# Designs tried in a protein design chat: VHH binders against Tubulin glycylase 3B (TTLL3B). Part 17

Target 1, 358 residues: Tubulin glycylase 3B (TTLL3B), of Drosophila melanogaster (Fruit fly) (q9vm92r272to629)
Amino acid sequence: LEERMAFIEDYQQTQARSLLLYVREHQPAELISENGTIFSTTLDFALGKVKKMVRHAEHYSLDDARIKPPTPAEIVENQTFMVQSTDVLKSNAKFKVSEKVMAEYARLAGLYLDQIESLRPDYRWDGSRNLWILKPGYQSRGIGIVIRSSLDDILQWTSNNQNKKYIVQKYIERPLLIYRTKFDIRQYMLLTITDTKVSIWTYRDCYLRFSSQEFTMDDLRESIHLTNNSVQKRYKNKTNRDSRLPKNNMWSLDQFKNYLRIMGAPDGSWSKTYNGFKQNLVAVVMASLDETELLQNAFELYGCDFMLDEHYNPILIEINSTPDLSPSTEITARICPMVLKDCIRVVVDLPKNPTAAT

## First folded at step 4 (VHH)

Design d48 (framework vhh_7w1s_2)
Fold by ESMFold2-Fast, scan of step 4:
Structure d48 (fold): chain B 358 residues (1-358), chain A 123 residues (1-123)
Amino acid sequence: as target 1 above (358 residues)
Amino acid sequence: QLQLVESGGGLVQAGGSMRLSCAASGSIFSDYMGWHRQAPGKQRELVAKITSGGTAYDDSVKGRFTISRDNTKNTVYLQMNSLKVEDTAVYYCAAGPSWFELSTGHYPEYDYWGQGTQVTVSS
């Protein structure tokens, strides 16, 4: 119930940022027409919405974080904005303003986006499509995941599939691509509890999982957008897909490092990425430490999924508490048994012999 | 099953050079690799280590030894120059640990060891 209201607010805020991103990415002359049907008030609304988001992010408090019911005037303004902005973003509707006025709006859009992105770095991964990913709450591995762009479609989908307890999340529209193809990185994390401490461990090896088709936002099919092996193994690789990508849709870490070298990535790009994995995982675990669901003298193995941005910054997509360790490819056939064997050194051998993990 | 196989050891004259190789097989090559040595009657000691973040050396070999890796061959090298009689030892390559502890800032060293290769430096 309350989650519905929070989602609607997030969707509307994302629409405002989407419009400003769209304006920033196009030349002013491309956005206008003498027969345009969209007026400057639509841009004023989007700028005001983002300015309000900047204010909230700068002055975060528990009271300010709560979703407040909209006033009747706000409801009308939001409805008008949604209609007008959707016409621009999905139907290529044009603004009825001068090129000079549009250029000024583009400048302001850039300034406001820079401000909110400095306070919310995760916003740099968003595009202008306002896309959302819907996941069943009972499991990961890509089963039952769908991508939707319409508020009504999302609300209708979750209503029609209440038995599956869907989770709704913003879709990452600007990931780093390899040979025009989407990928994610599986990174293992181990949590251990002993009489003396709680410890967070990251496995020093990882692997990449590729989509079976080239990335495109023109088609939201799972074969393009969901990189989980359980999804991708259902599909044959497309013939137009770059032949340098593996037929089994996985790369080892060494293959990724070789790709970075060949592409001329800056020295230390992988170290930057891996340090980012560590920082993200520590932050997530530390934020949840007041929840004591793990049993004393126990361990939990997690599969953590990351995407990268164009600067090799990691984007944490999901943490799976029951990771699939089956040998689905030659890469997982090597890595997964090693992960399990190496866990024994940490959870069994290290407490009995402090040098076992050295 | 990760296996480490050392090669390139043998007899060399003081002041000479020698290159040791360590080939990794059976698993993905570890990002944390090192060379250790054990001289007769002494404990095993770290000589050099390599990670994606850089290299480190024991003070006794700094400026004389260089550690490097070739990820395409899954091989780590130890280039030993200006060898001394005191460098005589069995040299072991090591990999891991596979798990890195984040929460305490502790950094364990190695999970896997090779069988060792003898280096003898004669005066």
Scores: ipSAE 0.235, ipTM 0.544, lowest interface PAE 2.1, mean pLDDT 79

Design d50 (framework vhh_7w1s_2)
Fold by ESMFold2-Fast, scan of step 4:
Structure d50 (fold): chain B 358 residues (1-358), chain A 121 residues (1-121)
Amino acid sequence: as target 1 above (358 residues)
Amino acid sequence: QLQLVESGGGLVQAGGSMRLSCAASGSIFSDYMGWHRQAPGKQRELVADITSGGTAYDDSVKGRFTISRDNTKNTVYLQMNSLKVEDTAVYYCAAPSWFELSTGHYPYDYWGQGTQVTVSS
């Protein structure tokens, strides 16, 4: 119950941010009409929601408070806001306010969005569509993953699939694209466990996986939005896809570094990305260790999937505890056997022949 | 397969200079590369290493040796100046396959075959 109420609140907060993002990204004159059906109270509601989010984010202790069931008045206010904001975002409904008033709302939207995004950097990845990705709690190699925009659809889907323990996550609407195509980066992580310490390792090499189609938010099909090789292997590359992308849908790290150079990315962009991988992985593993007992003198190999934002900051999307190590392309035929051999070097060979290089 | 190949060793007189090269092939160039040396009857020791953000040197070579890289050629160099007889050793290029994140530990598990440097008095 509490998790359902928490999700509903998150969805409604995301809708408020979606409306403000939409307002910030359009000229005031484009948002208004003499025959507009949306009033300033809808914008006031959205600003109020985001302002409360800023206050809660500034006071971490309040974020742990139990979510109370909404009052009848609050239910009505939320329902009215959802209807009005959806009319704006999905049906191009216009505001019945002056251009000057709309310009002031756009200024306030920018101010409050900047404030919450500084406290919640993950919010910078959001667009105005309020999209959510639903994943089975067990590994399915992309099977059963769906993208939904409707609160009712999400709640109905999770209710109808309780046995699969679906994980609901905000969809990343603003990823970095390469030649208009979505990609992720597979980074291997090794976890080693001794009686004195847990060690987290990242592999020296990684690779990119591309979608088989050009990215668009107008079509939510898995062939566009799920970059996993197990999903993409089922689809042929579309003819309108940029010809500079590989037919096997993978790039080596070297090819990505070359792309960054050709595109004029700032020096150190890859170093920034890789350091971000390290920080994200340490944070996730450390959070998980408080909840689990680990086997002593053991090791586990993980495949970690990242996307990037426009500033080359990594976004961790998934950690796979049973990564596919099959030689599906020339790149995986090279990297996957080396990962396995190098695990043996660190776990078995290094303890027998230790170095002082730390 | 990451393969490291050293070159540039040989005989040099005390006070002279020598540059060693290490070419990395078979996989992506490592962001962490180190030069180690082993003198007869001594244990192998780290001389210098290079990361994406900086360099470090053993006290015995500080001010005399300089490590650098050319990412375009996947090559790491060790420039050795003011060489001493006690710098005589087999010099090894090395790279880690994994980086430990909590401590920053990067054990060297890929090694070149070594190149002999002999400094005559």
Scores: ipSAE 0.409, ipTM 0.723, lowest interface PAE 1.6, mean pLDDT 81

Design e07 (framework vhh_7sr4_2)
Fold by ESMFold2-Fast, scan of step 4:
Order: sequence, then C-alpha cells, then structure tokens
Structure e07 (fold): chain B 358 residues (1-358), chain A 124 residues (1-124)
Amino acid sequence: as target 1 above (358 residues)
Amino acid sequence: EVKLVESGGGLVQPGGSLRLSCAASGFTFSSYDMGWYRQTPGKQRDLVADISSGGSTKYGDSVKGRFTISRDNTKNTVYLQMNSLKPEDTAVYYCAAELYGDSWTYLEPGYDYWGQGTQVTVSS
C-alpha cells in the first residue's frame, strides 16, 4: 500500500516536472490559442508541486517523508491536473492565456526546474513523456520488460502481475547516444563483507553494449530501448544503422576512449565518468548497509549498468547480483575471465592487507 | 589506523619549485599505488600524478614535463617534485592510497584513502 502510494506520488511529481519541461522547451506563442482548452490553474498546480519538491529536497524530515492517503479534495485536484497536463503533453492541447502570461509561466518553470535539478541532478535525464520501465523482480535477461506511460496502465500491469513482483523505474528519456544509437556501460563492482567491515572495489575495465536499431521515442520496441545482449542478439542490426557501430553490438573501453578523442570530447571526460561511477556505487552500497545479510562474511560480484548524459555524467540504471559472465562476444570472452581471476586475487590477498579503519 | 600526512606546501613565486612529501602509516605501503590530487575551491579534485606499487608513473596533462612523482618504500613516503610552477597550480594538494590499482579501485566509503591536504600558492 505504501509502495503504491509512493509510486503514485512519484508519477504525479514527474508529470508536473514534465509539463514544466515542455513549457520551458517551447516558445510561449506555440503553447497558446484563443480557443485553448487548458487554463492557467494547470500551470499553477505544476509549479506548486515542484516548489514542494524543492522544499522537501532541501530538508530531510521524518514527518515530511511520511506518505499519507490523499484527501477527497486532493484526489479531485490531482485528477484534474493529470487530465489537463496529459492533453498538453500527448495531444498538443493549447493554453487559453495571453502570450505575456505564458512567458511569465515559462520564466517560473525555468526557475523552479533549475532549483530542483540542482538538488536532484538525476532529474536532468527526464523528458516530457513521463515514461516508466517495468521489470520483473526475478532475473529474466530482458524478458517481460515493458515501457508504459499512463498511471492507470502501470497500476493495472503491476496488479495483474503481482506474482512476478515487478519493479517500476523512471525511463531515462535523454541519454547520450553514439551515432544515434542507445548504449549502456557494464561496470563490475566487488563487495567483500565481514562482521566489522564492508570493502568496495570497482573494476578498472568495462565495456559498452549497443541497441541494434537507431534510437527513437516514437517506437518503444525492445530492439531500440533495451541494450541487454540477451535481448539484442535476437534482432538483426538494421541496414540504416551507422556502419561505424560494431556488428556484435559491443565496444571495449579503448574503443570508447577513441570515440571520445575523435568526437572532440573535453580532456578528462572518461576520468569524470569513472569518478561518477565510483560516487554512485558508494552511495548505493552505503544506503543498503542496514540489511543484516550484508554483515555476514561474504564476497559478491555485481554487474552495474550505466548510461551517460550529454556531459558524460553517469546514470546508474541497475545493479545485477548474478551477472552473466559467459563469453558472448570477443570482448566478454576477454573481460569476464579476467574479472573472475582478479576477484580471486582480492579474496586470497585480503588477509595480507592491513585493516582500514572504516 | 591508516594515516597519510602531507608536508612541503607553501607560497612560491611563478617559475619556482616545491617538493611535497606524504608520509604513510597503518598499511603495507609497498603494496599500494600512491597518488597526488589537487583541488581549487568550487572544483572537483583532479589527478596530478600517480605511481604504482611497481613504480610505473602517470601524470595529468597540465603537469606533464614539470612535475615528477617518486616513492621510497623504506621510508613509507611518496614525493611530488614541482618545477616551473604557474599561478594555475595554486590548489590544495592531497595524497591518496589505492589497493590493486592495476585491476581494481579500492573505494572505502567515500573514496580512496586521503590525507588532509597541503596548500600550494603560486603568486608574485
């Protein structure tokens, strides 16, 4: 129940941000019409929602963090907002306001979005479509993953598939593309856990995985949007796909560094990306340390999946506790055995290293 | 207890030289890669130089040819010799230690082991 309420709140907050992003991205004259069906109260609602998000993000409070059921009045207000904002975002409905009034809303939208994005940098990856990715809770290698945009559809899907324990995550609508094609980066992480200490390592090598099709938001098919090799090897690469991309749909780190050089990326872009991997992974591990299982003597290898934004900042998509180590391409045939060998080195050598006070 | 203590920072004229030292204790120094990072207010820390347990060195593009990193495993100390200093080299310089730098980056919560930093100011 609490999970359902939390998701509904997240969806509504994302809808408010989506509307403001849409307003910010268009000229005021393009958003209005004398025969417009959308009133300024819709923008007032979105601005109010984002301002509350800014207030919450600036201050953590147990009272503010608790989710309570909405009042009947709040339900009506939210329903009205969802209908009106969806008409704008999906059907290009126009606002019945003057251009001057619309320009002021655009200014406020920019101000509030800048404020929340400075506190929540992950929000910069969102577009205006409010798309969500639904994944089954068991490891399925991409099978059963769907992308949905409507709240009712998402809630119905999860209710009809409770036995599969679906995980619902915001879809990243604005990833960095390489030659117009979506990719992710597989980064390995090793945890060693004792009764007194958790130690975290990231592997110094990684690889990229490409979709078999060019990226487009107009088509939500797996062959475009899911970069998992188990999904992608079921599809042939399309003929109009850029020929510079590999036929096996993977790049080594060296090939990626060469791409950055050719495209004129700023010096240190990879170092920035790798430092971001380290920051993201430390944050996730630290957030999960209250689980009793992590306090047992253990050694665990994780496959971590990242995308990048246009500034080469990493976006953590998921962490897989049972990563596929099979030699599916020449790249994985090289890297996976090395990762396993290097894990053994850490575990064998760990007792020979001095204790760090952590 | 792991401890890294930097020394040798200070004020120097453009074109001058400084030698930074980092004394390490609480771990098997010879098994760790050692590095120097620097940070100016409002910017992230960036790599100045590193030296592996095997003695291989790497330098940031802005300092190549001017700075030299070295280590003395008998004294548990890493050094940074800074020559031809520029105003742009003004920063707090941090010493860092890393396990298995050839394969893994050892993070510890928050990052690799760090010293407290030492201020270097290049001004006429």
Scores: ipSAE 0.217, ipTM 0.551, lowest interface PAE 2.1, mean pLDDT 80

Design e10 (from e02, 17 letters changed; framework vhh_4orz_3)
Fold by ESMFold2-Fast, scan of step 4:
Structure e10 (fold): chain B 358 residues (1-358), chain A 125 residues (1-125)
Amino acid sequence: as target 1 above (358 residues)
Amino acid sequence: EVQLVESGGGLVQAGGSLRLFCAASGFTFSSYDMAWLRQAPGKRREWVALISSGGSTDYADSVKDRFTISRDNAKNTVSLQMNSLKPEDTAIYFCAAELYGDSWTYLEPSGYDYWGQGTQVTVSS
């Protein structure tokens, strides 16, 4: 119940930001029509919603921290906004306002979005589509994952599939693309546990996994949006896909570094990315230690999946506690056995000789 | 064997500048990420700035646009240029390094692998 209310609020806030992103990204003349069916009150509602989010993010309050049930009037206002904003975003409905008034709304949209994004940098990953990914609450290797945009569809899906305990997450609409194609990065993490200490290790090598088709938000098929090799190996690479991408849909770290040089990425972009991996993983492990029961004198190997933004900042997508180590490509045939062999050095050799792994 | 030695701290008036230096020895400096952290009296240590082995930099929001981190791999030094200093910048400043192994990079949950002794920075009103 609590989680349902929190999700509905998050969905509605994302819709308001989606409308403002859409307005910011289009010329005023493209958004208006003499026969427009959407009025300025829809924009006023979205601006008010985002302004409230800015106030909440700037100031922590015990009262504001609690999720309150909406009043009947607030329910009606939200329902009206959802209908009208959806008509704009999905059906290209036009505003019945002057170009001058629309230009002012675009300016305010930019201002408010800049304010909330400075307080919540993760919001920069969102686009105007309000898309959500639904996945089983257990490791399934991509099976059963669906993408949905409708609040009612999401709520109905989770109700009809409650025995599978689906996880609902925002879909990352603005990832960095390589040759117009989506990818993620597999980064290994090792935890070693002694009587008094948990130690974190990140593997110094990694690899990229590509979708079999060019990225588009107009088609939500898994062959475009899921980069997992178990999903992607079922699909042939499409003819419109850039020929510079590998037929096996993986790049080594060296190939990625070479790409960064060729494309003129700032010096140190990979070092920035890798440092971001380390910071993200330390934060997650430290948070988990408060809740986790760990077997003493043991180790755990994780596969961690990241995407990048246009500034080479990583976002952690998933941590897999049972990573696939099978040699499915030349790259995984090389790296996966090395990861397993190198785990022995840290787990077996390091406790006997503190310098063995260094 | 491994040493990180900070210098350049001292007393300065608000609005002034200081440059901190960290001399590193006993490890392959060019392969390591270097960071500055600080600890004010009665507070926990907080991260201030980072420079990667590849030269990319990152800063805490509280010091962004005022502090600049740099490194000199030929001299095994990392520096922190601190401009427009405020009384709240008063702290002991620590140089820290992340240890890199052949296959694995070691990360401590509580912070960095190597720490210097720290250097005091005091900013008066």
Scores: ipSAE 0.099, ipTM 0.457, lowest interface PAE 4.2, mean pLDDT 78

Design e11 (from e02 with E108S P109T S110G G111H; framework vhh_7sr4_2)
Fold by ESMFold2-Fast, scan of step 4:
Structure e11 (fold): chain B 358 residues (1-358), chain A 125 residues (1-125)
Amino acid sequence: as target 1 above (358 residues)
Amino acid sequence: EVKLVESGGGLVQPGGSLRLSCAASGFTFSSYDMGWYRQTPGKQRDLVADISSGGSTKYGDSVKGRFTISRDNTKNTVYLQMNSLKPEDTAVYYCAAELYGDSWTYLSTGHYDYWGQGTQVTVSS
């Protein structure tokens, strides 16, 4: 219940950010009409919501960590906002305000979005459609994953599928594309644990996985939006897909580096990306160590999935504790056996740490 | 128990020389890349030199041509020969054991890092 309330709040905050992002990205004249059905109170509500998010983000450690239920008046205000903002975002409804008033709202939208994005950098890859990805908690390999935009649809889906314990995550609507096609990067991580030693290694090689069709937000089909090989192998590559993309839907790291060179990416773009992988993975492992049994001697191989933004910053999507190591393409037939061999070498040579007393 | 013990630091005049030693125990020394890092107050640790298990070496730009890293696998020891020392070389020098050479990048995690206690090098008249 608490988890459900937290999600509803996140969804509503994302709707407010989505509306402001839409306003920031369009010319004022495009957003208004003399016959407009949306009033300035909708924008006032969105700005107020984002201001509260900024204050909460700045002072989270000083706030009650518990979710506060909304008042009846707040429920009505949220419902009105959701209806009106959805009409703007999905039906191109226009504001009944002057161009100068709209320009001022666009300026304020930019200001407040800049403020929250500086405190929450992950908000920069969100689009204006408020899309969420729902994943079964049982390691589905892409099976049962759905993308939804409606709050009611999301809540109904999770309610009807409680036995599968779905995880709900914000969908990344603005990833970097290669030849207009979505991809992710599989990066392996090895974690070893001794009495007092936690060691993290990232594999020096990685590979990219492509969708079988060009990226579009007009169609939410898994063949466009889910880059897992177990999903993509079920689909034929579309004939209008860029012919420079591989027929087996994977690129090696060398092929990606060559693409960066051809496209004129700044020198050091890959180094920046890889350093970002390392920083993200260290942060995740360190956050989970408080709950880890450090007295167990163990090692674990993880498959980590990343997307990139337009500046080649990595976006961590998923960490898979049971990665598929099957040789599904020439690339995985080379990389996966090497990863396994290299894991054995690290584990065999794992040193022991002194205890805190020694 | 992994243990790295540095020695050879001290006070030297500009243009002088020092040799640092790092004695390692508790792991298969010959299989690991070894490195020397240095830290000045208020700054992050900088790579001075590293040496792979196979003997390949790399140096920081500011020390190239002046410093030489070497290892002795029979003694489980890594050395840093420092020549033509400058005041800017003043720092605490740390020995590190890292698994760099064999397909993996090792990521240091706080108290669990394979670092020595450090040895002070001061270049001053």
Scores: ipSAE 0.196, ipTM 0.573, lowest interface PAE 2.6, mean pLDDT 80

Design e12 (framework vhh_7sr4_2)
Fold by ESMFold2-Fast, scan of step 4:
Structure e12 (fold): chain B 358 residues (1-358), chain A 124 residues (1-124)
Amino acid sequence: as target 1 above (358 residues)
Amino acid sequence: EVKLVESGGGLVQPGGSLRLSCAASGFTFSSYDMGWYRQTPGKQRDLVADISSGGSTKYGDSVKGRFTISRDNTKNTVYLQMNSLKPEDTAVYYCAAEYGDSWTYLEPSGYDYWGQGTQVTVSS
């Protein structure tokens, strides 16, 4: 299973980045102790792994891109790194190095992280927890989704649930929050295919979905971390939750724009976000079409789920080919029927064979 | 089948006015955003003005306050009223249509339509 080997490599690379993020975010004096149990070799390993990631991102090669089985020595080195780095990240273990040496490692960590983040902007959304979200591949509307931090737990979960064909994705640890509460944005996308030409549209309206609880990384409960309405409707909103958040856990786009105005967000924030939706969706569709055979004279409606970072950059988390169009709130009761009606308008209004025109 | 035909271009003196028209056929005009773009030799096409299917307008910085875009859905026509014309406004002006009712059209392949262009020359 080369997919399994690829995931293990991703997990270990994420652990290395997580350690360097932790080092970058703390003062050198906070990371060290005379009784420290972690040595500089742990930092050397993490820097080396991130440096290899930078080189791979800059210089692609078929031989270098192939995942090779690790040697016994490499297995031991990786296991030692995982234990040591986990002690730092989960148990606040301290390094037994001088403050000057620690400051140099923090500088190098910042340098290498800046380099990889310039090549992989999605890495900016990661924290130091190395969390992964596991989703059933059969479009379950949030049912059966779990969050795991342990490599062994993830591999065991996917093996025990083989029949569900789980998708494993890095959890976004640094999302934008509204009143300390997690949300996502449902954005509809329409694809049409006419005589080998593909056209992509995004719907001009969208809506936000909120968790029923305030966000915290110290508790991985689905009521905090999964914003899907079918999950959230099972939970009562916490009494100390900000009263400005809706009781039905959804906002219209207009309500979000009003929030941005009240909070003093830059004037172009929504425009920036929407342009980012468009760029992300075009990139994903184009990549998929390069690898997939096109069907003639077809159309498909997708529900696309986004989160935002602190700078209002969109983070695409899921594309659903069978989006839930049921009227679960006043907002979805209005939007979903209009999306369906407007799909018919596009399909009817498309001229046949536009390339046949003069 | 789909056709955009521009008219109203010509030679005018600085400070003068021209009204460009774009007659559209072969699609449901009321569902499309309509726009005017211009191109000078050796440069990219620049947005002059656009008008959404819902009537919202947007203008390029260099023409704001001098040009007005409008549409007539009963005649399937979009207009550009150009006032206080300057030599710098000399360009070929293109009419464009993009589906814009409730959806934003994206790349990579399009049902966007362009006219053949009309020349506007501002000189004495």
Scores: ipSAE 0.191, ipTM 0.541, lowest interface PAE 2.5, mean pLDDT 80

Design e14 (from e02 with L99G D102S E108T S110E; framework vhh_7sr4_2)
Fold by ESMFold2-Fast, scan of step 4:
Structure e14 (fold): chain B 358 residues (1-358), chain A 125 residues (1-125)
Amino acid sequence: as target 1 above (358 residues)
Amino acid sequence: EVKLVESGGGLVQPGGSLRLSCAASGFTFSSYDMGWYRQTPGKQRDLVADISSGGSTKYGDSVKGRFTISRDNTKNTVYLQMNSLKPEDTAVYYCAAEGYGSSWTYLTPEGYDYWGQGTQVTVSS
């Protein structure tokens, strides 16, 4: 219904941005051929789509907020664009334009992408592949999670699996890698409610979880792309994986900070990352509280999973209300019991005596 | 009882300077991250600067290069040195305790009264 139309629109907007990213990231001469089969109208369509996104992001109205069914002419135009842009992105099809004309399109692509990315910072995490991650609505620790790039495959998958209530989310194609390997960061968050006052706390320690093999976009296997320990414990580390990565596939925060120092990351990169965790978590909690009635003393511990972009900005990928606190590695055997003890200090001791937990 | 008491606000001409102080009591100050926020009527509180228990600092984009946050753990005080003040800096400035010990960072001003009352800064000719 409306959800289907919303997703199709989001997918098509992402395709337009994907094409412009591809154009921005290649030299004009590499994109063109005298025997090219793709015309400038495909680029005009993508630019128009992104320009519309910029206008929408800059200006909210009730009319603009509603998703309207496409006209027959719009359906045909979108279908033509999808076919042509897919030929460029997946089959290396070339544009039949001059190098000068292509250079101008590359310049415009850069301008429009800069505009939308300044309004939607999350768009900086996207690549040109238009990948989506599909998760079952019932959380089963990675069971049933798939990655798809085709609109038809995604729509068929969700239609064939309606009983599982799949959640469709854009895949983060440009994460920061460590020694060519994907990771996420488990960050604990405590929510406390006292006399209807809400307090949000983040734990000052965290840990990284690595994939068992090197990152590649050429292969969408879960052993490369899903960093959850429940997924990764099923796989042995590949022999071509960098030997500096841990055999147990986890790093402590101190090991990560040491990595940042050795790699010459800017001073304050971790501080920037942690401040981003705080901002993302406050935003999510505050949005949830707008529709929630809080009348009792309560607390909840959450496991929050983040990835980082190349500038050390955090990307929140999941909040788990029943985090795994089992001692699966030396790192979790240390940190998880400490988190539980420190929760008691905040919830029980701090409200009555601010110095009790020290 | 946790108390944060701001001082040093006032009226100043554009281009002038002010130094805000926040005296803290009732908790282990040296273990807390401290911050300065500001609020104009009808708007949400905006981060001006924060300083970690270890001394690392962060600044809001509009004040970078003009404001400096510092702390004195022996005096349980956090400071905000404001230079090259602009009319746009006019706001109520709030001191906040943002973390508890080395274990937790407090993310919201709601909870256990970890905000000061605020001090008015007016930049006008």
Scores: ipSAE 0.196, ipTM 0.524, lowest interface PAE 2.6, mean pLDDT 79

